# Ledger of designs, part 42: VHH binders against Flagellar brake protein YcgR (ycgR)

Target 1, 263 residues: Flagellar brake protein YcgR (ycgR), of Thauera aminoaromatica (c4kar8)
Amino acid sequence: MAELSTPSPASPAPLDGGRGDELEKFTLRGARQILQLLQDLITHRGLITAHTGGGHSFMTAVLKVDEERGRVVLDPSPDPQANRRALAAPRLTCVTQLDGIRIQFPLVGLGEGQDKGRPALFAPLPAEMLRLQRREFYRLQVPLAHELSCLLKAEDLARKPVEVSARVIDIGAGGVAVVVPTGAAEFVIGGTLPACRLALPDGEPIELDLEVRNLNRQTQRNGTEQLRVGLRFAALPRAADTRIQRYIFKTERALNAKARGGL

## First folded at step 1 (VHH)

Design ya1 (framework vhh_7yz9_2)
Fold by OpenDDE, second read of step 3:
Order: structure tokens, then sequence, then C-alpha cells
Structure ya1 (fold): chain B 263 residues (1-263), chain A 119 residues (1-119)
């Protein structure tokens, strides 16, 4: 009976050495930021892969953040051997994802104990947390109440220039998805729409070039056909990028607060 | 190393024209959107014009109809033709490179070239 050695999950290749400087942009070191992110992980019941070294890992979750004691409480593995490895490891590398964003943080000084009579793992709060937001993967669903719109400069079937006001349904650092009435304009994947205008709630519309990346026809419940258009930002001024990022951040925060029972 | 070098700035009379150039090195120029910004003393840097890797252009309202951005990928150079210059166009002009959708947004900046428009 040949014990099929389950191939040890390949240690995630060190994130290619983007110059140390690039990682700094994604590293949270502020105590408040770290606490907030840990709390978010709790709220979302995010599963964490805890790496103990030597190719070993186990699944855990943040159960509690103890601010008074400056420690994080983790769910122990059902495997006693995994817990022993974790406790023996000089460093625990925790990896998770929240809203499509990869989160990585080290824990040092792991101990075992009980939290409210249940077995738990304890560690001091991480000194830093890495939040790798890949622009390409994260899209904020735009609340209907915000009524974000994008004025598209496109062509009709006759190649006549037309302006189409499109509702923005999601937004990320790299682009937007919009919905337009079917037949409002002709869109070609890979085509560029120059000098479009993205309207954000916080000020004047942003002029930008958009590239068509995706086209999806959708039939609404009422039988009306709509076209969903995925657009990338082809040229985005830094100031505009900052505004977009700020909007995303603010909106996410508000949504999270609401989800937590906040006003 | 990424480098952007602006040139073509100077003194010009109102109504005159200038052509700015920005030469890029150290990265795949053809894969980046290029842009021009300007900054006056004590103010925030504002975008002026952008050109995509595909050649599509966009302009700030303040310069529309007067400025033209273009690029030569063979020369790794982006240009800003400025016509009908006004005193309010006086600023330090900066060239910027922005990676198109799918990469970590790092804006790369040149050192800037001063433009002075005299009334």
Amino acid sequence: as target 1 above (263 residues)
Amino acid sequence: QWQLVESGGGLVQAGGSLRLSCTASGFTFSSYAMGWYRQTAGNEREWVAFITSGGSTTYADSVKGRFTISRDNAKNTVYLQMNSLKPEDTAVYYCAADYEWGSDLFDYWGQGTPVTVSS
C-alpha cells in the first residue's frame, strides 16, 4: 500500500522581490490599522492559512483581538501535531484574503491557552500586516445610492459619434464596469474610448480614456436587455487615481460600518 | 533605472507656442500611458494631458484646443505642443509615466521643465 505522499503544497514562491520599496506601500504598521484589519478578518470569518515552516500549514481564524493585552487569539488546529509545530515555530506566517485582497502577516511568540474555556492559540499583535491589493482583482460594488455614472464617447452602428451615459456598477483602481442600454453604441473589445467622463460624488467628473475589456449582455427581470461593459482606465491622471482610491476606501469603510450594525 | 527627462521649457510671450519633450529610459515605453502635469509655486500638481499606449489622448479643460500631446515610441519620447499660451499656463511642467491597467500603479516623474508665459 504505497502511501501516496500528498505533494506538500509548494511554499508560495516568495512574492517576486518587487523592490522592497514597493512592498512598503502595502505594509500596514499603524496599530489602529492593524487592529481594524484584524477585526475585519473576525467580522468576515476569514479563514487563514498559517504557515509554520518546513512546508507545513494549517487552517485557522482570528477569533478575537485583545487590545488590552495586545494579543490576537487564533483558532487552534484540530490536528495536535499542527499545533505543536505552530508553537515550536519561531514565526508563524499567516495568509488570507479579504474581498479579493491578499493579506499576509507574521506572528511571533505563539502560545497556547484557553479563551473562555476553549483551547486557543495566542500571539502578540503583529507589528505589520501586508495588504496586497491587486488592482486587477478588486472591484467595489457601487452602492445604488451613489449613482456613479460615466459618460462614454463611443460610436453607433453607423460609426457616428455618440455620447452614452452609463451607470457604474463596480469600480476598482484599474477600471469600471458600466451598464448601457442595448443598442446605445457599438463597443469593440480592445477598442479605446477617448475623453470619457467619470462622475464621482466628491467633485467634478474625471476625464479619462477607457479601453473596452469585456462585453456581457444581460437580460433584466423585466425582459429589458442591457449591456455590461468592462472598461479599464487607459490613461488616468495621478490626481484622478487618488480621488478614485479615496472614494473606494471611503465607500468600503462605510459599507463595513453598516455591516457591523453601525448607523 | 527609470528616467524621464523633460526639455523644451522656457520664456514665451502670451499667444506664443512651445513644444515640450520628455524622453524615457529604463522601461518599456510603449507599454505605458504618458502624461504631462504642471505645478505652480504653492499649488498642487495638476494634470494637463495624457496619451495612452495606443495613442488615445485626453486633456484638461483648461488646455483643450490649445495643447496637443503626442508620442513617438521609436524615440521613447512624449511631446506636448502648447499653442496660444497664456500667463496662467506659467508653471513647471512634469512628464509622467503610468502603467496601464494590470500593474501596480507607480507614477514615474521627471524633474520638470519650467515654462514662463509673459504677458
Scores: ipSAE 0.000, ipTM 0.225, lowest interface PAE 12.7, mean pLDDT 83
Fold by ESMFold2-Fast, scan of step 1:
Structure ya1 (fold): chain B 263 residues (1-263), chain A 119 residues (1-119)
Amino acid sequence: as target 1 above (263 residues)
Amino acid sequence: QWQLVESGGGLVQAGGSLRLSCTASGFTFSSYAMGWYRQTAGNEREWVAFITSGGSTTYADSVKGRFTISRDNAKNTVYLQMNSLKPEDTAVYYCAADYEWGSDLFDYWGQGTPVTVSS
């Protein structure tokens, strides 16, 4: 080997012309733009996954923007441990979607208190927000009615092969996110799961090699915990790429058509 | 009021070429991503090609290497150059505009232009 291997970036497929500064192109730094985007998240009642580090996250929402005090107010988790992790974290990484576009922003200096007599989390307004307005970064939130699943070929705690049927919660050009019950299998970031089977509505399951990109123990709004696994398509056959992209575009267009056709 | 007007469809022999045009009015064309979709009777609309406001392109696998999407912001027009046409490319072709992800809930759609490829 002439050169040491560097770990693959845990990112979507690169944009036209390279990897380098692609995320900088989608970063909002204007105060008006940030306030408008946060307000849009409130208006659409968007659910936010707040990553607290160490592979932990919880579901939250923006309750309000306090412009006078320069802060955002978040809905705390019903799990006190998730709130303690959040308050101890040096930063929260908040990830959400608005009409399929990925929105991501950091919160630093998280505190707790009360808003209108109810427990709340507070943080200064973010100085920047990422808004991925490119089709290559689009992640379709899979409708529950589609019952999309991926059969994962993984290992259990004893390193024995195990097959886990995981629910697909989002899908994009570069990969899927799935939900597995806590303890069903062991996953290692950067590890490869060979010959997994993605079940799409149109035909036979697609056999794919998947790379583990991220692991998050997410506390739901009902207080239960689930393991969310981000998986990158390591080797995507042309026919599989076509089927996945058609599923994404067809489903997106059907959802948009339904919204537009409401009379 | 907005409009999308498609043109350039028609009857063509297998192996031939057609160029579809879609001219937009009533909105800021340069701010919108543009796509071409097609539909056969009894089937849902199928995505064919997409071009972002910045000019990045993507294609359905069935048309890669044969079709080219392009835009001319000065003319408020998006094009689909279709080469090496096959009978299975027979469909009604629709032009669509959407503001780049998450800024609007509504797409703008054209009325469609029929393309028939004879064997």
Scores: ipSAE 0.000, ipTM 0.104, lowest interface PAE 15.2, mean pLDDT 77

Design ya10 (framework vhh_7yz9_2)
Fold by ESMFold2-Fast, scan of step 1:
Structure ya10 (fold): chain B 263 residues (1-263), chain A 123 residues (1-123)
Amino acid sequence: as target 1 above (263 residues)
Amino acid sequence: QWQLVESGGGLVQAGGSLRLSCTASGFTFSSYAMGWYRQTAGNEREWVAFITSGGSTTYADSVKGRFTISRDNAKNTVYLQMNSLKPEDTAVYYCAADLTYEWSPGEDDYDYWGQGTPVTVSS
């Protein structure tokens, strides 16, 4: 499938699709990696939302990893009905977060018993775990001195083509946020702006298609409104990706050096 | 420009200790998982130790109990403390960083690699 839906890292909802090449690169299948990630969940003492199907879920936590028996030990719900649904479910989908990183994994073959005299739920170690921290969530605040701009190919209120030079306020591997005067163009969430031109300091402008992801009206101190537009890179060529990442790395390094120098 | 600079390698007697350091620049170090790999003569690169962005660690069976990986995000540095060194630990040691969420032991698909630092353990 060409379309993949990804919720925010903090969202308790499962990632849609479960099928797709895009999630494969974020999926851990090594036994050692899986054991280490489960141990991280224990150390974090983070809450896990376990989805049992049919719109039902409960809060749990990994209490222990039993490497010898190849299983995880989970904290049962104080609600007996939730535990009964979990035990009857063919599969649990567990969703949690560590330091902004979304973690999702299946558990199959859930059982109940005791761990050191306390009620517990048991399941075999998952064969795979999804760990998703999108590079597109890392955003460089663009220095005003860089005068970084993006020429947007948009439409006005009458659906007439209009070109808007927008100031880039932040940039990441997955997109940019720009600021335009309110009313300069019409933007529709999910709409595509074709053949826009991103001007980086080194080399010619990068021609790329941008998808509108979000809109936010900002009121300036002088009372005027500007529109902040979040834009996702669509079908980004490798050469363009390399140039954008190089700009981000070079600029972060310069900003970090300035900060350490007390400037 | 990103950079990984390894240091601390050298010649040491069996049973001795060395501490390797790898200092990162040009990227947001705290967001990256860091690994140590080694390459011996005639062999492919093998994984040694791994530390996640959250600080959790894992080790190859050959070095468990002898090596310790750690990180200092304030210094953009990852360390490998090597104790009870054996002649079999002789190798060029490489630092690696990965933001892709893939951290497969024994794979060469990391985003950034250091130049390598040689370690020789005499019998």
Scores: ipSAE 0.000, ipTM 0.111, lowest interface PAE 14.5, mean pLDDT 77
Fold by OpenDDE, second read of step 3:
Structure ya10 (fold): chain B 263 residues (1-263), chain A 123 residues (1-123)
Amino acid sequence: as target 1 above (263 residues)
Amino acid sequence: QWQLVESGGGLVQAGGSLRLSCTASGFTFSSYAMGWYRQTAGNEREWVAFITSGGSTTYADSVKGRFTISRDNAKNTVYLQMNSLKPEDTAVYYCAADLTYEWSPGEDDYDYWGQGTPVTVSS
């Protein structure tokens, strides 16, 4: 009676490895970046949900960044119990949104005190902040002055290779939207455009593969028909991803600064 | 729940002006960029203008110099001042809090839209 050794169920590969790498690209660790983002939160008076653990949270806001002391000042809860929980928590998880982008950052070493005679919570500056562009399709509207372009390698109706220089109208972590003249090329939703070149202002064009995700025909006022093409980054090198993210962040910051009367 | 309610639409003569309003509720209005879109029957929704949480504005070429987007965070309201209106501006105008140019079915990320307000420009 040969004991059929039941094959031990293969331990599911830890799904955790891929999520970590994806989060890393959205993690800010630079001191200047962190300070800037915190300042942006102050400027925009963004409400922050502070999680204290155990399913408890309270609403707060960043009131001040003290660079000299390396600390952030938060608005305390009107609920004394919430403040007690916050002070007792080993970690405060802060969640907010700015321009539709989820921002998450941990605070540790929370203390209470006064800022300008008002009760406040204090914590050391976060070591990292997550700026989660969750949307593959969060799109920054590209300023016209930047003149971003994408050289599309496509085919015409005869399946002849054609190169089309397209204006980039919006850009996100997951892709770009471009405008092309109608008839410049044939696009198929789900089709891949290999070895395209995205031109950013900060250096050499990025070579990447693009997947056609959306097609929208637009008639201009002058009667000219244009095709808006939504494109997903099908294969993006890590270095290219970093450049794109940097461009988006820098551009958003510049736009915000201009809005504040700084430019 | 996120809600956007547009108002201010109506009939106007060519060359006239109209001011649209969109009142937001259920979210931290001041933390989000807001935008206006418009749609004509049988056509896709087109972007018109947006304003960042910081107040930076951008416009579609078709409305640049004629339309002005603004916001009042204290009122949770975004506005679209439309001047020098043309018959081509006739559309249903929608307010949005999530400024994506692409609708992706199945995305967990919500495009938050109002019900729209109709604008008719008569020649």
Scores: ipSAE 0.000, ipTM 0.245, lowest interface PAE 11.3, mean pLDDT 82

Design ya11 (framework vhh_7yz9_2)
Fold by ESMFold2-Fast, scan of step 1:
Structure ya11 (fold): chain B 263 residues (1-263), chain A 118 residues (1-118)
Amino acid sequence: as target 1 above (263 residues)
Amino acid sequence: QWQLVESGGGLVQAGGSLRLSCTASGFTFSSYAMGWYRQTAGNEREWVAFITSGGSTTYADSVKGRFTISRDNAKNTVYLQMNSLKPEDTAVYYCATVYEDSGWFDYWGQGTPVTVSS
């Protein structure tokens, strides 16, 4: 009949077309695989950013998989407005990562109720989950202990130059995601931030140009809001690329060694 | 702040037509590939059509010859012209950008419902 969920083979010339084919290759549709991945997120206490549309998201987690009822149970936001946005949305786009691998899945038909006397959000099990295993899509969650920061060269609301020290929350081959205090600077998607400085634990800060790729106002688990900014590396020099990759690999190995030693 | 706003959904009889629109703000629309996706409650997301920044189009087999995706960069809008609609086309239709390198998330609209009666 039809494979409506499978993109047609792309012509390899445009990057966008090739990306669409790659995304389909990483889509999980097996019920056992989906259940196992959701259980892995529970076991690792994985935090999930749930996007409700309109540039809004909130931080949640899978509390439980209810196989008999075919549902996931999610932790609601302490911000009632974030929960209202989620319930009004026809779809949540859930984004998380496990061992630096991006995991994305839709939740449709979100409802509210209680689980064992505590408020909870419920949704049918996703029919698909995206798991991006390719190195170029890999994102390391930066340990808080590393205090990894990026000094951003931006503009304030009055168009005056401002320097903002932003905490780096994840890093990959193509860029970083940072947390910026609300109101600290103005960001425009597609805008370039020149001569920013990425501070890695070893060595001098790396000077590089960053392109703003996305902006999101995220409600945290404690109910506070923060601005999260996704930044792409522009024309990354080979030496800088090598240092970033070395940091990622060393940090992965250290985290894996800690997990094995702790168990 | 980025935003994608879908419109044009509704109830239509089998064999009818609808035109969906998706207007973008808060990002450089012309540099992004855009897509239309659809989903029914309890079923997987399925892609419907893609259009690159250069205007090349790709369609799912179920809609080839019936649906046409297009864009107007001056209006920051992507369209889905749906002809010869079938009951099986009943779904919530979503507008989205492609995955990005710093990709926390794809930019997704809230969706617009389409119901095709027999």
Scores: ipSAE 0.000, ipTM 0.140, lowest interface PAE 14.9, mean pLDDT 77

Design ya12 (from ya1 with D98Y Y99P W101D G102L S103W D104S L105T F106Y; framework vhh_7yz9_2)
Fold by OpenDDE, second read of step 2:
Structure ya12 (fold): chain B 263 residues (1-263), chain A 119 residues (1-119)
Amino acid sequence: as target 1 above (263 residues)
Amino acid sequence: QWQLVESGGGLVQAGGSLRLSCTASGFTFSSYAMGWYRQTAGNEREWVAFITSGGSTTYADSVKGRFTISRDNAKNTVYLQMNSLKPEDTAVYYCAAYPEDLWSTYDYWGQGTPVTVSS
């Protein structure tokens, strides 16, 4: 019985509210396109992070698309409280990834019911789906062996400066996600962490300013609590950008080669 | 820099009333849904009430009929009127703001205001 290690769905970093105009190019509004994309999510068993607001989310999946009724069927959370929040939320923001492309879509009008005798969540089909193809939105899952770290200059509860060494779990052109021990520092969404240092394998650490975009508390299997922090590059020198891009490219290539049975 | 500042917490007797306020700054308040949460020591934070930018409200079953969430966009403030308070309502109450744009997943949180309901 091979324990299918369900890959811990890396909560994608929140999209920087790019100018609404830029996102339009990546927004699907066609009914057929939306249906196809949802079907693709079903086919690939894509795990979805459903955000209910207030910093809460749960994992779900699209189980079915009911075209006749114009609704999507979602897997409910095993946590009844999460389901209650979902049902009470004015909107769900669903985030997932398919083939390295970040997908986001809203669901409104969530209801609960049964599908074939099993509990399910129902929502009208989304009117829009965002499919981000740009490399700038791509997040590379950092191999554990690379041991990327970021020295964060943050503040504690008393607003005293503290330095926290954080492990980088994913990296993209626009930012990084890191994990820190719970209580190591106080992070404020929208806050800037100045003069942080990102350590890449290929040379000296990169000094950069980071903006806190997301905070997610995670309990590890061992019961240890960690804080995942999504960070945006607030000011990235061109040279640093080039290094980051090179690292991402090189790492992706290596991972793909390995996946294809290459050394 | 964005900020959410809760106020109005305190000690109240069972059956009493309290009004919490949360004042927002540093972001376009009118474009955000607002929520109240509460948390007790050792427990997970639970949602209490939501209000959309458009003024639609929803409540946890535990507070329905007793609590009222409202907002004043001109003051960048969201309110939680709590009536018929019970000892079970004792918690730290947190204000949250989350964007209603379809693509943002980040939320803002206040530092919380304690509410104690004495039996």
Scores: ipSAE 0.024, ipTM 0.395, lowest interface PAE 4.6, mean pLDDT 83
Fold by ESMFold2-Fast, scan of step 1:
Structure ya12 (fold): chain B 263 residues (1-263), chain A 119 residues (1-119)
Amino acid sequence: as target 1 above (263 residues)
Amino acid sequence: QWQLVESGGGLVQAGGSLRLSCTASGFTFSSYAMGWYRQTAGNEREWVAFITSGGSTTYADSVKGRFTISRDNAKNTVYLQMNSLKPEDTAVYYCAAYPEDLWSTYDYWGQGTPVTVSS
C-alpha cells in the first residue's frame, strides 16, 4: 500500500495524495472560495488537527487570514517541541470538520514569528482545499456529554493482555477513533484487537473485532500529549452495523437541531 | 506491499557508538521524508531526527551533536549514527516514512529495534 494507500473511514489521518484525481470534484481552487472557507473556520472556532508526519500532530486553529501578505496565521502549540516538529516538517496536512463535512488542506513553508506581539505560526495560503461532502468520509464528532467509550483488548510492553477503556472521539461507518491514556497499551498498525466492547447509549455494549489502522500523538492546545488510535471494524455483524448507524443518525439530527437553535 | 526493516540495535556501553539502519521496500523511497523516533518504558514515543527527501536534517535537542541521520537513496536506506551514548538513550527505536505530497501524512512504521545503554 506504500505507492497508493486506500484511506480508511475510521482513520484520523489525511487522505492519500494518490486519490487526488478522484477527489478533484471536491477540491476548491478559487482564491475567493478558499478565503471564505478559512474565514468560516475562524467564525465557527474550528479546531484543526495539523499532521506534522512521523505519527505526530498538534491541535491548532486559524487565527486570521492575512490577505495583504497572502498567508494564514495559526495558533502555535504551548509545547515548544510540537512547534519545532511542525517547523521541521516538509509540510503540514491540516484536517478539520465543519457541520460533519471533512475539510483538509496542505500548508507548505511554515514559519514562526509574532502577530500583534504574540507568538504565531504562519504559512502561505493553500492553493487548494478539500471539502468532502460524501457519507463514506463522514465522521460524527462524538459529543463529550455522551461519554462514549470502547473497552480495548490490547497488550502491554511485555506482550501481556491488558484491558483499556478508551474515549471515543469520532465514529463512522467503517470504525472509530479513540484516545488512549499514556502508557496504557502498545499498538501495532495492522494488529487486531479481538472482542473489544463499544458502549453506545440505549443498550448493551457491542462486541467488535477492531483493526489498528493509524496511530497519532497529538499535542493539545494546553500542551499535553495524547495518543489517538484509528480503529477499523474488522467484522461488523448486521445488528451491530444497524445500531451504530442509528446512533450516528440520531446524534447528527440532535446536533443539527442545536445548530439551528443558535446554541 | 510496503515494508520497513530495522537493524543495528543491541547492547552498548555508555560512551559507545551504534549505527541503526532502516531499509524500505514497496514504495518510491527517494520521494519520502524519513524520521527516527524512540520510546522508553512508560513513556510515549518521541521524535529524535528527521531527514527530508532533499536531505535537510533536524534533530531533537537531547541528541544534537551526538546523533546523525543520513540516507542512501540508491539502497533505499535511512541511517542513525549514535555517538557518545548515555543510559538515557535506552529505548526502542522506530523508523518512519511519510510521503512529501501535498495531501498525505500516512506514516509507514518499522517494527522497532531495542537499544540498551549500560552504565
Scores: ipSAE 0.045, ipTM 0.419, lowest interface PAE 6.0, mean pLDDT 81

Design ya13 (framework vhh_7yz9_2)
Fold by ESMFold2-Fast, scan of step 1:
Structure ya13 (fold): chain B 263 residues (1-263), chain A 118 residues (1-118)
Amino acid sequence: as target 1 above (263 residues)
Amino acid sequence: QWQLVESGGGLVQAGGSLRLSCTASGFTFSSYAMGWYRQTAGNEREWVAFITSGGSTTYADSVKGRFTISRDNAKNTVYLQMNSLKPEDTAVYYCAKESYLDWGTDYWGQGTPVTVSS
């Protein structure tokens, strides 16, 4: 069968085009603003998820802005197949965040070459960049030390019920993204996973109904592939919403304090 | 509610030309990038050409120099001019609505078949 368009790549997932009019006021089009924002990504070593379509993405970073040639230089994937997909794609959708600000931008005309003798990907400077500082779009990258997990109720390839403990990699007001062990379960976009259990560091696990929003096989910086599943909170009781919001707020403040005071 | 209506496909001899059209309704056409894709039996859809809301174009290497994508925002229409057609260009061609902020081709047209004889 032919693969159709992916409904939403795995987290951090791009914002949909139906919000174009709403997002115009947060879209930067000035050359100086674009250059400054790209430089901020370099300075903060911001990791970028580059979506190549077909449910695929890879981790990259901006290595350099070449103002003279009007180009951005990107870190290629160690996985040659991820690089081939990127080069074949009509466009990359790049998603990242800095200090609670969601940043999203397109790259077209991707090429490959070398920078100072090392393999690199390059593209013309983007014509626009989204810079969106809104609480509802913020995704906390969950520290590994917190050991955040979600017990998912799903089915295996034989349609048998299974429970899968998935590591939570990011969390926001509307849902979580998890890493699922290879072969542990099968997911259907739009399917509901009832009575899943989200384990936060404080208190008893939160019981939640989750909707599968997206699936993505992401090639990591080390060249390995992870299955990432984006899950929406189907219905969130006020008490659960308060606990999740408190966790996000407390963790973000703690991370910011460590970054500022820790050298 | 939105629609994409494709036309212009048909039979053509190698070296010939065809012009595909795709007329859009139900969304603010001028705000969106548009793309053309093609698919042969048993294969995934292959990207062909792309045009931004501002008119910038990008092409697959297989069609660069032979195909031209263009748009007419007053008519809500995107075009694909195909010149120097080869048997390898035989496929069903699809129009797609693209988000300039969110790249997933989340909207497809019905497709228009193109057959290039040798």
Scores: ipSAE 0.006, ipTM 0.239, lowest interface PAE 9.5, mean pLDDT 79

